# Ledger of designs, part 19: VH-VL binders against o14526r1to248

Target 1, 248 residues: o14526r1to248
Amino acid sequence: MSYFGEHFWGEKNHGFEVLYHSVKQGPISTKELADFIRERATIEETYSKAMAKLSKLASNGTPMGTFAPLWEVFRVSSDKLALCHLELTRKLQDLIKDVLRYGEEQLKTHKKCKEEVVSTLDAVQVLSGVSQLLPKSRENYLNRCMDQERLRRESTSQKEMDKAETKTKKAAESLRRSVEKYNSARADFEQKMLDSALRFQAMEETHLRHMKALLGSYAHSVEDTHVQIGQVHEEFKQNIENVSVEML

## First folded at step 5 (VH-VL)

Design v10 (framework fv_ustekinumab)
Fold by ESMFold2-Fast, scan of step 5:
Structure v10 (fold): chain C 248 residues (1-248), chain A 119 residues (1-119), chain B 107 residues (1-107)
Amino acid sequence: as target 1 above (248 residues)
Amino acid sequence: EVQLVQSGAEVKKPGESLKISCKGSGYSFTDYWLGWVRQMPGKGLDWIGIIWPYDSDTRYSPSFQGQVTMSVDKSITTAYLQWNSLKASDTAMYYCARGDYLEPAFDIWGQGTLVTVSS
Amino acid sequence: DIQMTQSPSSLSASVGDRVTITCRASQSISSYLAWYQQKPEKAPKSLIYAASSLQSGVPSRFSGSGSGTDFTLTISSLQPEDFATYYCQQSYEYPYTFGQGTKLEIK
């Protein structure tokens, strides 16, 4: 038992609370990711609708004029761009479902973790309680020993000496039990604290890995859409080049 | 001008096959989704699915997947809804409807085909 | 599947009344919502698409509003021909689910 044991255990308890707080932030970040992707999907949907409306302007423009084939090129390109962004919207909505599904799994893992956290916190409380009671048991024992020594010096009756001895033995037994409880509580606390720390680290690493995978899916969907948009623009350029003055 | 015309009412027995039709006119048939909607007597609207006439790509409601088949013959601008083995629970009014692919709300509806399946 | 819930399931109104019908989606559908009118023994008719866009030929007394999960169909001055069942439909993701319908009856 260290003279600064109370300070040392306070610091370990603070560390546990910091780690547990970080773990509790995991589900919040998962929900925040879902919210971000939802807003991003709304942007894509707004773009697709605007492009579809723009396409209708091309569809209604001068159908019998010499420029008509170029209006058709604009219409086709605008519709395909609108579709690319609509498809990205739907892909992002599917990704939101994946994020929320992970969130549900994370909630189950968090509930299991909370049961273990409660066990660790119970061990902290038990150790705290025993740590507060141990000095009182020790002081009582010392007082009984002093009383027995005083009676011995006073050359009192054997009957009074026997009573003092009985009280001292009872105080010694109480102290012995308090020490055993302290040692057991300390060992249980140290083991559970270590187990909790390792579990929290594993949970944080697993969460980061899952988040990276979800962000990877997001990046891949956006990249696929950029490739499709590039193909639409390439086709647009080619269609313009294919309209000749002779054909017009 | 733009129209969807459906085939006439049908009365069938359980276990029989049936194919009903929906003919589009007055628009570019291959530029729009064609959807099917069921309405059981006294009930609301149930979305069956949609088919893209250009390539026959289909999207079914899970409730109707495997129960019914959508198909198209684009040469005669006609869509079909088919059952291999009818059930009494298939008794309903069946509507076809046209949807824009970018904003796929149904803008034009057929008049409906009443299908009665009874012993 | 996205669930579409309409309220009320039925209502009674008089000619000239302002009528509102609501539709709630179980998740955000942005503006991918349509409203349909169905008269007894007739096919549904499109009223509104993209939550607020009036279909060609539909009287201006009809209007739609809302975005995300909550949508409203409003008839500013009810006419005799407006007594019908009204349905909302989402087209945000497959399957394109309908609401259960709101029956508008003469008071």
Scores: ipSAE 0.000, ipTM 0.425, lowest interface PAE 12.7, mean pLDDT 84

Design v11 (framework fv_ustekinumab)
Fold by ESMFold2-Fast, scan of step 5:
Structure v11 (fold): chain C 248 residues (1-248), chain A 119 residues (1-119), chain B 107 residues (1-107)
Amino acid sequence: as target 1 above (248 residues)
Amino acid sequence: EVQLVQSGAEVKKPGESLKISCKGSGYSFTDYWLGWVRQMPGKGLDWIGIIWPGDSDTRYSPSFQGQVTMSVDKSITTAYLQWNSLKASDTAMYYCARGDYLEPAFDIWGQGTLVTVSS
Amino acid sequence: DIQMTQSPSSLSASVGDRVTITCRASQSIDSYLAWYQQKPEKAPKSLIYAASSLQSGVPSRFSGSGSGTDFTLTISSLQPEDFATYYCQQSYEYPYTFGQGTKLEIK
């Protein structure tokens, strides 16, 4: 069933809807980040396995030939390069676990948030309900006052005047109760809206901080791997130079 | 109330195209995942994929990637599952289901659309 | 793909019994697990999400537990309307695979 207060909620509390929608996107972005890193890790693993295969080709080079020392240099370099990419794969897999662990905690926080949103929406419905009753109660009271005033101008019996006064007093009491209910519902609604808005903002800020930290970890892992690859390349160049022509 | 209403049963021949629908009501359509699940006669549930109605982002099962297309029309709060060329092996009950933003596991299910593909 | 295996594949029980159904993932899925109930000729009904959270309107006799690879659905006091097929589903990694189902039958 549709909530009675949906239209009223949309009109008066557009900001609440916008913030709530943004909060709902948080867990989605967390899962998408994990998916991205998972595919990226697969690329690294594929590269590592391919390089390991190339290393075997270098290992099967002619063992007694003049090129044998250079085949060894290729093998060592290829193995180290494969290891660099394998290490990145493992770092990314660990990061995926961190992202998913954060996602699990996020789900718990969002479950509580969802329960509070339902509570806030219920407060909107209550306010909408009492808002419908207030005008009718006010109208009734005014009509009773007009009737009493009209009878006061006429040569009306005391009995009829007493009845009119009683009806007016009952209408006044009904209006007073309606106003009290409205004021209570309005205060509850306003407090819950404010609390929800502040909580949504805090959740979004916390989410952004977590995502930035996770992306920072991703960036550092990639950079560390680039540094290691550079070192492997320098060692490769040096090892080539160290192969002595005079040994032949 | 929150509900998903699916289109009626279909009987088709192999090679024909088909588009079935799932209409959401009673909730904010663009704030929930919409998924599709297949159940072959006498078999269990088979996950086809999910679509985010707000931007039409799709996630397909590898088994269904390229075999079927998910789409949405936000203006009428309706999701679609489409085949360009049906096979006899597509004979099944097809369910649409809503996934909460909190958890993409399904909380509300459509009544199902029976698709029969025979010669 | 993550493989979900349910045990037993079928179970016979009497009204009032405590029934336990198990679901095992081929790798850790944390708490990204849901349970569904399907009666003959009907759409599945959501029972549990996030491994242990009851869906709104689901009787309190249903409960879920577990994390990682081993998960359990428990019905504390079986009612006539509970005879159905039960499915688990992981939402940790695409595709969100289902278990093969556990058919709960009258003894």
Scores: ipSAE 0.000, ipTM 0.372, lowest interface PAE 22.3, mean pLDDT 82

Design v12 (framework fv_ustekinumab)
Fold by ESMFold2-Fast, scan of step 5:
Formats: structure tokens, sequence, C-alpha cells
Structure v12 (fold): chain C 248 residues (1-248), chain A 119 residues (1-119), chain B 107 residues (1-107)
């Protein structure tokens, strides 16, 4: 929170640059995740195709006779491994679609960030304008009070005293109005600053939670594939053992 | 190449309905605002409004609110501007233009659709 | 609505001249201002966004400056192809209003 408060309200140009980059980093990281998973899926697809090709070598031109069952065992296990990696490729492609959907939703929420920032900047501008008027209004009131007191002590005409009193009352009303405007502008500014800071924090936390969930899906898909590969390997070992060495 | 291609010129009578189109290509259609601008003959540019293609969220100029409807069909990357009942005062060149979500100033413009409404 | 006023409404200049066009907002718009060029019978072309940032492909002789309420578009060493009408637009508050335009005539 203090990070957003400090950098958001730094020098005008610097504060906006920090906000601008912060808003864009979220969608950029989402697209980078999609790119990473896409390359990972390509690796799996390449492996699958290579294993399928290797399986054909075991089948095509395989020696006939007593050794054929062992080549069959290699062919079957190679085909099943190719299938495991192809299934992972499909799961990763589906995950990419989920990542891209999240990216689209992220941009929808981010499109209103500028409106929020502009609203807050407008409050800053209003507060700045009122802040410049308040000291002048206060000084004018104090000067009118001093003039009225001086005239009272100098035994001046009643007409002059009445004029001074009227000017002092008008200055007092002007000062009261200026203070009320300042207090109102400051309250609006503080509320909008707080709302903006909380919104940006919530967006960062939501983004992190979504990214963690997507990475969790990636991890689960890879783990499922490892389990399937383990099952294929157990079948491979069992099929080897089932080939009899003794012929009657 | 990033491009916005608008439908052809239209000649209509007062009271008729009309729907003109703007097709985006070469970019992610749902990642940018799409705006409409009117230019009456010999006059300057008037901002009509913008629409977010991803959810059809719209922002209209008060002078055009209720006079015209913006919509999109994101499956064919096309935006539409529609009138229920045209008036002679609707005679103008209509432009579509693209704006970034952080920099909504228009960076890419369509070629324009001339709409002529006369009796 | 925020009113955008451009000055002058028209301007005549010679090739090689330095030309300045001004745009004033009725209230502060920070730096949310864009400049567009429109040649006769053509669609507008984006020149500048965020008051001072050049759009890709725009010649370096174009520059923008200003913030708050007062903005300037400058064309150094005017070229024949710069014959056009120039518009400013604020994107601070809806509706995103345009200035009335400045017509630049090259002699």
Amino acid sequence: as target 1 above (248 residues)
Amino acid sequence: EVQLVQSGAEVKKPGESLKISCKGSGYSFTDYWLGWVRQMPGKGLDWIGIIWPGDSDTRYSPSFQGQVTMSVDKSITTAYLQWNSLKASDTAMYYCARGDYLEPAFDIWGQGTLVTVSS
Amino acid sequence: DIQMTQSPSSLSASVGDRVTITCRASQSISYYLAWYQQKPEKAPKSLIYAASSLQSGVPSRFSGSGSGTDFTLTISSLQPEDFATYYCQQSYEYPYTFGQGTKLEIK
C-alpha cells in the first residue's frame, strides 16, 4: 500500500510513469505465461511424433520368428509413450486457452484504470487551487481586523468605523467559505487516493492468485502425465516377463 | 498491417434506418477501444463515442445518446453504428478509429463512410 | 463538456517556415491531448498523443508541448505535404472533444 501511495503521488510525470508501467505489467506477464506454455507444448508434440516414428521402425521390417514378440513389446510401449505426450500437448493447449481468457478479462478491468487515475488527478487539481486561495483569504481577514482595531483606538468618525466593520465581516465570511472549500476538497482528494491505492493492491493480489491457479493447473497436467508414463513402463516390464524362453 | 475498413457510401431518405460497419484486421480486436467520429460537410470533427469490443461497454457523447447505437460482433472483428430513423442533419462523413486502453487517443482510422440523407 | 479552442482558425506559411498552432482547454486536462492531421478528402491521421509523444512514422519536424490547459503543436521547416487541417482532442473526460480545427495553407 505504502509503495503505491509513495510512487503514485511522487513528481507528476514520475508518478504517472510508475502507474502506467504497473498497469501494463499484469497483462504482459499473462501473455508471457501463454507463450511459455505454448513452447512447452511444442516440445511435447515433437517428442510424441518422434516416438511414433521410432515405433514404426520396430514394426516395419521386423524380423519374423522367435524374436518378433520382443519387437512387439517395444512397439506397443513406444506407441503408448507417444500417446501420453500427445495427451499432455492437448492439455497444455487447453491451458493456453484458459490463460488467454484470463488475459482478456484482465484487460476489461484495466481499461477503467485511466478513468480512476484521472478522477484522482482532478481531485488533486481542485485541492491545489483551493490551497493557493486559503492563505490570501486569511491574510485579508487579519488585515481587516487590524484596521478596525486601529480606527477604534484613534477616535475616528462613526462612518469610518462602520465601513471597517462591514469589510471585516465580509472578509470573515470569505475566509469561512474558503476553509469549507479546502476541507471538502481535501476530504475528496484523500478518499480518492485511498480508493485508488486499494484498487491497485486488490488488482495485484487478484493477478497473483490467478497466476498461481494457472501454474497449479500446469503442474497437475504434468504430474498426471508422469503417472501415465509410469503405468506404461510397468506394462512394458510385465510384457517382457511374459515372453517365454522355453519352447516345448 | 493494422487496418480499419469501413462500409461503402449510403444514400437514404429521412425516417429510414441505417447500419454502417467498420472491420478491424491485423490486431487483437478485443484489446482496443473502437470509436466513432462524425464530420459534417465542411465542418470539424465530432466525437460520437467509444465501445469496448470484449464486453460491448459503451461511452456516448451526450449529443448522440439515444440518436445512434454502437455495437460489435467480435467473431468477425466488426463494429457497427446504427440509426433507427435518419434525419437530414445526419448527413456527414462517419469515421471509425482505434484507441488503446491506457491511451484512448485514436492511433488508427478507417477511411470513412459518407452518409447522405435527403428527401 | 470540456471545450477545446484552437488558434488560429487558419494560417498561411511558406515552405521552410516554423509554424505553431495552439489549443486551449476550458479546464485542466493534464497531458491527455492528441493532435491529428487531415488532408483534403482523406481520413484524419494521428500525429501526437499524450501531448508530446510522436506517433510511429510521423516526421520529427512535428512536436507537441504543454500540459494543463495550454498546448502547442509545432512544425519546424514546413514541407508542401503539410498542407492540411490540424485538430486537437482531449481524452481526459467524456465526451472526448475536438478543437474546431486550424487550416494550414502553404504558398
Scores: ipSAE 0.005, ipTM 0.526, lowest interface PAE 11.0, mean pLDDT 84

Design v13 (framework fv_ustekinumab)
Fold by ESMFold2-Fast, scan of step 5:
Structure v13 (fold): chain C 248 residues (1-248), chain A 119 residues (1-119), chain B 107 residues (1-107)
Amino acid sequence: as target 1 above (248 residues)
Amino acid sequence: EVQLVQSGAEVKKPGESLKISCKGSGYSFTDYWLGWVRQMPGKGLDWIGIIWPGDSDTRYSPSFQGQVTMSVDKSITTAYLQWNSLKASDTAMYYCARGDYLEPAFDIWGQGTLVTVSS
Amino acid sequence: DIQMTQSPSSLSASVGDRVTITCRASQSISSYLAWYQQKPEKAPKSLIYAASSLQSGVPSRFSGSGSGTDFTLTISSLQPEDFATYYCQQSWEYPYTFGQGTKLEIK
């Protein structure tokens, strides 16, 4: 919360750059999540394919032998295990689509953010420019005042005194305008910096919420699959017990 | 928007080397498989192989292993298919195509590069 | 290698007809099958992936079904632009082999 605000009130633009850099890492983490899930899905797909092949070997056992009913139980269980992993593969593929869809929306938000950042940086440049001009305007005014006082003491001609007075008045007006510009630029700078800090904070919080939700979906899919696998193996044990020696 | 653009037709003599290209645009080049398919005149499609641009991992058909080399230059989003010594039997249309990571069925195809090898 | 066999090798049909093309794998490939359309002198176009999922931009008259070893591509109401050669491809195991093709011709 305050973390983002404190950085904006720090040294120069370093805090702003640090916060903006953090925000720009969001889309990278979204892509990394998609890449991780892709590799995880490939592991599940590989397992599913291998188990399906192994199951086919079991189904080619002895059709008329004493062990035929047990091979059938083993094959059915193995087929179901392969299907559990295949279903997880499909769920993970769907989750990748959700991650990529979020990534697309994130890029749109970041494009808008970049445009608004340019506006904030423009305000920084304006304030910087006015800040450099203000001391020069003040120094010019003071120099004109000193020159006018010196000419007064030297009993200079009225014509020279009038010229000095005019120059001093012009310098005073210039200084007043410079102060007004500085105050306006500073107010604009402060407002835009505050808006940017709040926007960056909101973007990071929103990103974290989205990432948590996507990881929650991942965890849920994996857990559902593990529950189903457990049920398949429990069924397998029960089916073994149900094979009667009297069936021979 | 998303497209694969292949290099132009080639006419070569047996024994010559050749390198043809396939340039991807409008998508993240390193996030998709890039495949190559051969089609001999009047015949069907033959799968040559696929390459993952991000790390240059290659999967070749046994029929093409050692006969061609797949490579990529990800800095210019371009894939290459190369022969060290062409044979008359290499005469064919060569297509590049993009495949998804988990279901590498091709979704986008290049226009093809006709390679003619004759004396 | 997994062999992919298409049937028929060619067929003739009229606009408005319901057309079915089949593809058989020499071993189970689960649902890992794609269908492609190729017109003369043109690159193939993707129609279907994962046996039954329609590619973006492909008309709804195209549909795919099947699993394991037997797969079908159906065109519910044939249009003039549908006359082409159709190929199936398995992506269960390297190399990802294609069928020999089915040529769909106008009667």
Scores: ipSAE 0.000, ipTM 0.387, lowest interface PAE 13.4, mean pLDDT 84

Design v14 (framework fv_ustekinumab)
Fold by ESMFold2-Fast, scan of step 5:
Structure v14 (fold): chain C 248 residues (1-248), chain A 119 residues (1-119), chain B 107 residues (1-107)
Amino acid sequence: as target 1 above (248 residues)
Amino acid sequence: EVQLVQSGAEVKKPGESLKISCKGSGYSFTDYWLGWVRQMPGKGLDWIGIIWPGDSDTRYSPSFQGQVTMSVDKSITTAYLQWNSLKASDTAMYYCARGDYLEPAFDIWGQGTLVTVSS
Amino acid sequence: DIQMTQSPSSLSASVGDRVTITCRASQSISSYLAWYQQKPEKAPKSLIYAASSLQSGVPSRFSGSGSGTDFTLTISSLQPEDFATYYCQQSYDWPYTFGQGTKLEIK
């Protein structure tokens, strides 16, 4: 609650707007992640296609000549490298789908959030309205009390005194109702503002958790591919050593 | 390459039915919103609604609710806008547009389908 | 519905000018605003989303700013190809309404 609570109590609901703005940036970062991964996948696909062309060059070497076994070593290595990068391309394309799936779920959550924001803003307007009416109720009550006191000082009929007392009691009841409405509206406003702050914090924490998981998947896919590339390279070196000079 | 290709111009009489299409290519069709926008001759843009192709969830403008129907066919990556009974006031250019998952900001637009309704 | 009002409705400018177009929402829409460019007899082109984010492939002379109810599209140095009609759209709540458009004409 630390971060969102601290910003929530800004002037004229500025804190609420700041928190809501931060939450809305989540979908933008999700889109940016998808765009980044898409470009990265294109790099891998381009490499794979280029390596496949190099494999063709090795295949067109002198096939029945003295160097035929070495051309075969180059062909095998080039084909395996092309495959490693193609597999990474496929993994990254699958990850893009996961990012977009998360994005869709995020939009549904944000739609619900918008609806709840409207409820909170309604509470703000109710509190504002009641706050403006309360001073008027108080002034009316005070005026009725002053009138009743004036009539007490001035010797007046019992009928006039009874009338003034009734008006004062009516004004007191009206003021009491206005105070109750104010207290109710204030409590509702405070509760909804707190609920919104906690919800926004939960949304940001959930988003960060999802983004970390998606980045983890990206890192894992790249790591797996680098390990495979290293194995292809070691196999390449070993295959060169295995070509016998005695047979040439 | 991402594209939205719309069906050709239509000339119809009042009371006739019509179904126009918008075909998506170069992207995962079910992962983006697809929206429809009307532009009457010499006028601005009117938002009709959006549809999520993955589950056919629709959001209509109140002005168009009951006037048109949005649908999709995922197998051919095509969205449709349909009228049961056309009116002269339906004469307009109709655009489809892709709403990225950061909806409903449209990033890719179709070329438009001109619909003319006259006697 | 949320009403979107653009100002001015039309504007005359010269190549090289700095042009500003404004869009006002009838209620707070935070930063859920997009800008589009439309040339005669052509489909609209996306320029800006989320009030200030440039769409891919859009020249850097275009920029957007604002939040809440007041938004601005700025073209820092007008080019011949920029003469068009510009529309804003809110995406805060459906229906996702457009402004009436601002026609940018040659002076």
Scores: ipSAE 0.000, ipTM 0.377, lowest interface PAE 20.5, mean pLDDT 82

Design v15 (framework fv_ustekinumab)
Fold by ESMFold2-Fast, scan of step 5:
Structure v15 (fold): chain C 248 residues (1-248), chain A 119 residues (1-119), chain B 107 residues (1-107)
Amino acid sequence: as target 1 above (248 residues)
Amino acid sequence: EVQLVQSGAEVKKPGESLKISCKGSGYSFTDYWLGWVRQMPGKGLDWIGIIWPGDSDTRYSPSFQGQVTMSVDKSITTAYLQWNSLKASDTAMYYCARGDYLEPAFDIWGQGTLVTVSS
Amino acid sequence: DIQMTQSPSSLSASVGDRVTITCRASQSISSYLAWYQQKPEKAPKSLIYAASSLQSGVPSRFSGSGSGTDFTLTISSLQPEDFATYYCQQSYEYPWTFGQGTKLEIK
């Protein structure tokens, strides 16, 4: 048995509600991830635009004199940094599309889950109904047995004894059918509850796997950008060193 | 829809002045560079320059500096390319194109304005 | 000025072919390279920016690669609508410069 199966069986009614509530958190976390990435992308876009504006200032203010080559180095470096952050913005926007696409797929899976939950709840209701009727059927049978025994003790006619015996046999058959219905309903209930527990566990595991993959894509995009930023700064330092101080 | 719509074809004589236009729509005009590219008949693309509509800051190719003037009218989201005195060698197709300040490329192009200078 | 050299000047290919066009810069331009497609009697269309980033709406069969001085544009499975002239452009330093163009012709 899975962890979900063990806890689900331990608290049948409340456990089912708790596990189903956990499953419903999946789509909420998917929306929250999309919102987080959207805000993160806005931060990168804002940085990129600010750096581009700063680069323009370097271009406009560059004198024709001795410092001009260094202003050019600043401009090139600033433009490259702006582009690194713009590319991250675009990668994050693409990732948001992937998250939303997964969300749509998740919605369809959850609709199917709801149909199966309804089936499980129907089985609970059937079992509850049969469980209520079984004691009534048993009581009726016992009452017919008592009536038959009372008639024997009072030495009534054979015709009346035959009628009592017939009623007792009919009550016995009714009880037998009620027991069969109970056993069938219980087996159906147990199977559907187990299936639901396994399905909830599979949905949670699949969701966690998808979320890990999406976060992995996020991490990779950020890491790639950091590597590119490092390269830009290394180029910046080399470009500074390459500016000649020789007078010719 | 983002688009750049250029003025119609022009036929001029050497020495005449000319001003062609490029109207932007569907985007924030002042947030993007507007560039001009020349294509002589049967030849490749030649970069003229770019202008920032927000403050009319320009960057010209050295071969076009002093030959043409780029300008904008923000109120009607229109950019202009102007000649004070046309030469036969100015005969070409002229394209305007939008460039994001952060992107190293032109992403949207106008349909082109054919300028013919006959002698 | 940074000079951009494209090769070949023209190339003949058949539908379904894999086509590669090259562009070389006279000095390092990092990844500040764009590719454009121009069909006869039409304005150029943006294909790729930042050497390898595909423009929105451009088919995935187009890809760009390279950095520094050597760049390539690849069309993985040529379609009839891909017969056109292709241009590279650097935006690393002013003035921005284009390659001379590569004409892709039907074989």
Scores: ipSAE 0.000, ipTM 0.375, lowest interface PAE 22.6, mean pLDDT 82

Design v16 (framework fv_ustekinumab)
Fold by ESMFold2-Fast, scan of step 5:
Structure v16 (fold): chain C 248 residues (1-248), chain A 119 residues (1-119), chain B 107 residues (1-107)
Amino acid sequence: as target 1 above (248 residues)
Amino acid sequence: EVQLVQSGAEVKKPGESLKISCKGSGYSFTDYWLGWVRQMPGKGLDWIGIIWPGDSDTRYSPSFQGQVTMSVDKSITTAYLQWNSLKASDTAMYYCARGDYLEPAFDIWGQGTLVTVSS
Amino acid sequence: DIQMTQSPSSLSASVGDRVTITCRASQSISSYLAWYQQKPEKAPKSLIYDASYLQSGVPSRFSGSGSGTDFTLTISSLQPEDFATYYCQQSYEYPYTFGQGTKLEIK
């Protein structure tokens, strides 16, 4: 057996398996993104519910007498903050749907990819088979050449010489065909490995582009909420100023 | 906690229709293949086919193509195997089983549904 | 269709024995082979996937090997609960065909 051939095959198969493993991590990262956004949405929903509860507490501030207008300002502000965070919760829930929809399409693509990987693994097996046979064909040819030369030295019959020559020619033809099969199998193996590598690269690049777009949507939703929160706080400050001192 | 629970045993006459179910729980139903396997009394396992719950993509064994229909209802995480017209030769234990997308060997099996078709 | 042939069809063994059963595919299936265990009146249980990987919860005395067309399932030290029928299945090409089964019986 060829020690070099086994190492070459091991290295090529190892590289292929490493790339395929990396590709298989794609759907996992998509699920992890959905899980992250789900937890983030839960935080926003919790905040919204807590603020709504706090707003009800402010609405019961009338026992303070002349403070009633200020409790109203707190109630309105708290309600608006609760709404801002509830709207973000809903936007994040919609984004989770987009992530999961992408995940379904990604898994479909991966299913087709796995089926195509089978063709590449078949080429590996074919090349392995012909690689094992080539040295045997070479040895057979050399043995026939040696036998033919021995018969020439022994000055045997012409009939025996003709038979040896025919066997050597057939062994040469067999070796030539074995070399052609090896070259063909190697070319097919290299082409399928290249096709697989390009497919894996395209899948990873497409995945990264989709993940960036989804994170961009996340960032936009958060940014929009921050702007709305800022507006609520400015309104809160203005409403405080509008409370009349003459009646306090 | 991952589990596949199948519907109860059925006794039918030739020519009758039947729909048996397999309910998944404890996992993301749409992330795994769901397969069906037939085992005739005293015989080995026969692969019927698989369905991808996310989009209802199906792969049938040629020997079962046109004889049974696989379907899913994602809202209740349930898969179905249906016959329009039963034959005595359909008498068997039917198993559902879950297969991973990237490793299609079945890792979780249902308890089985015994279908008996006799006159 | 790819045909899966198991040998032997039946085997008698004693507790503590090393048991080997084989599965042969009619064409190369790479490593797309699984092994299942089925006890009487029970659903099959997954033992091995991708020819050599143990399913979660399966005892380490079970092992699988092989690639291409020839595969083996080995039980290194047979236990009483291991008496069952064992099936191989290829998932290389549709339909995902099973072997005929190997029945492991008490000697």
Scores: ipSAE 0.000, ipTM 0.387, lowest interface PAE 20.0, mean pLDDT 83

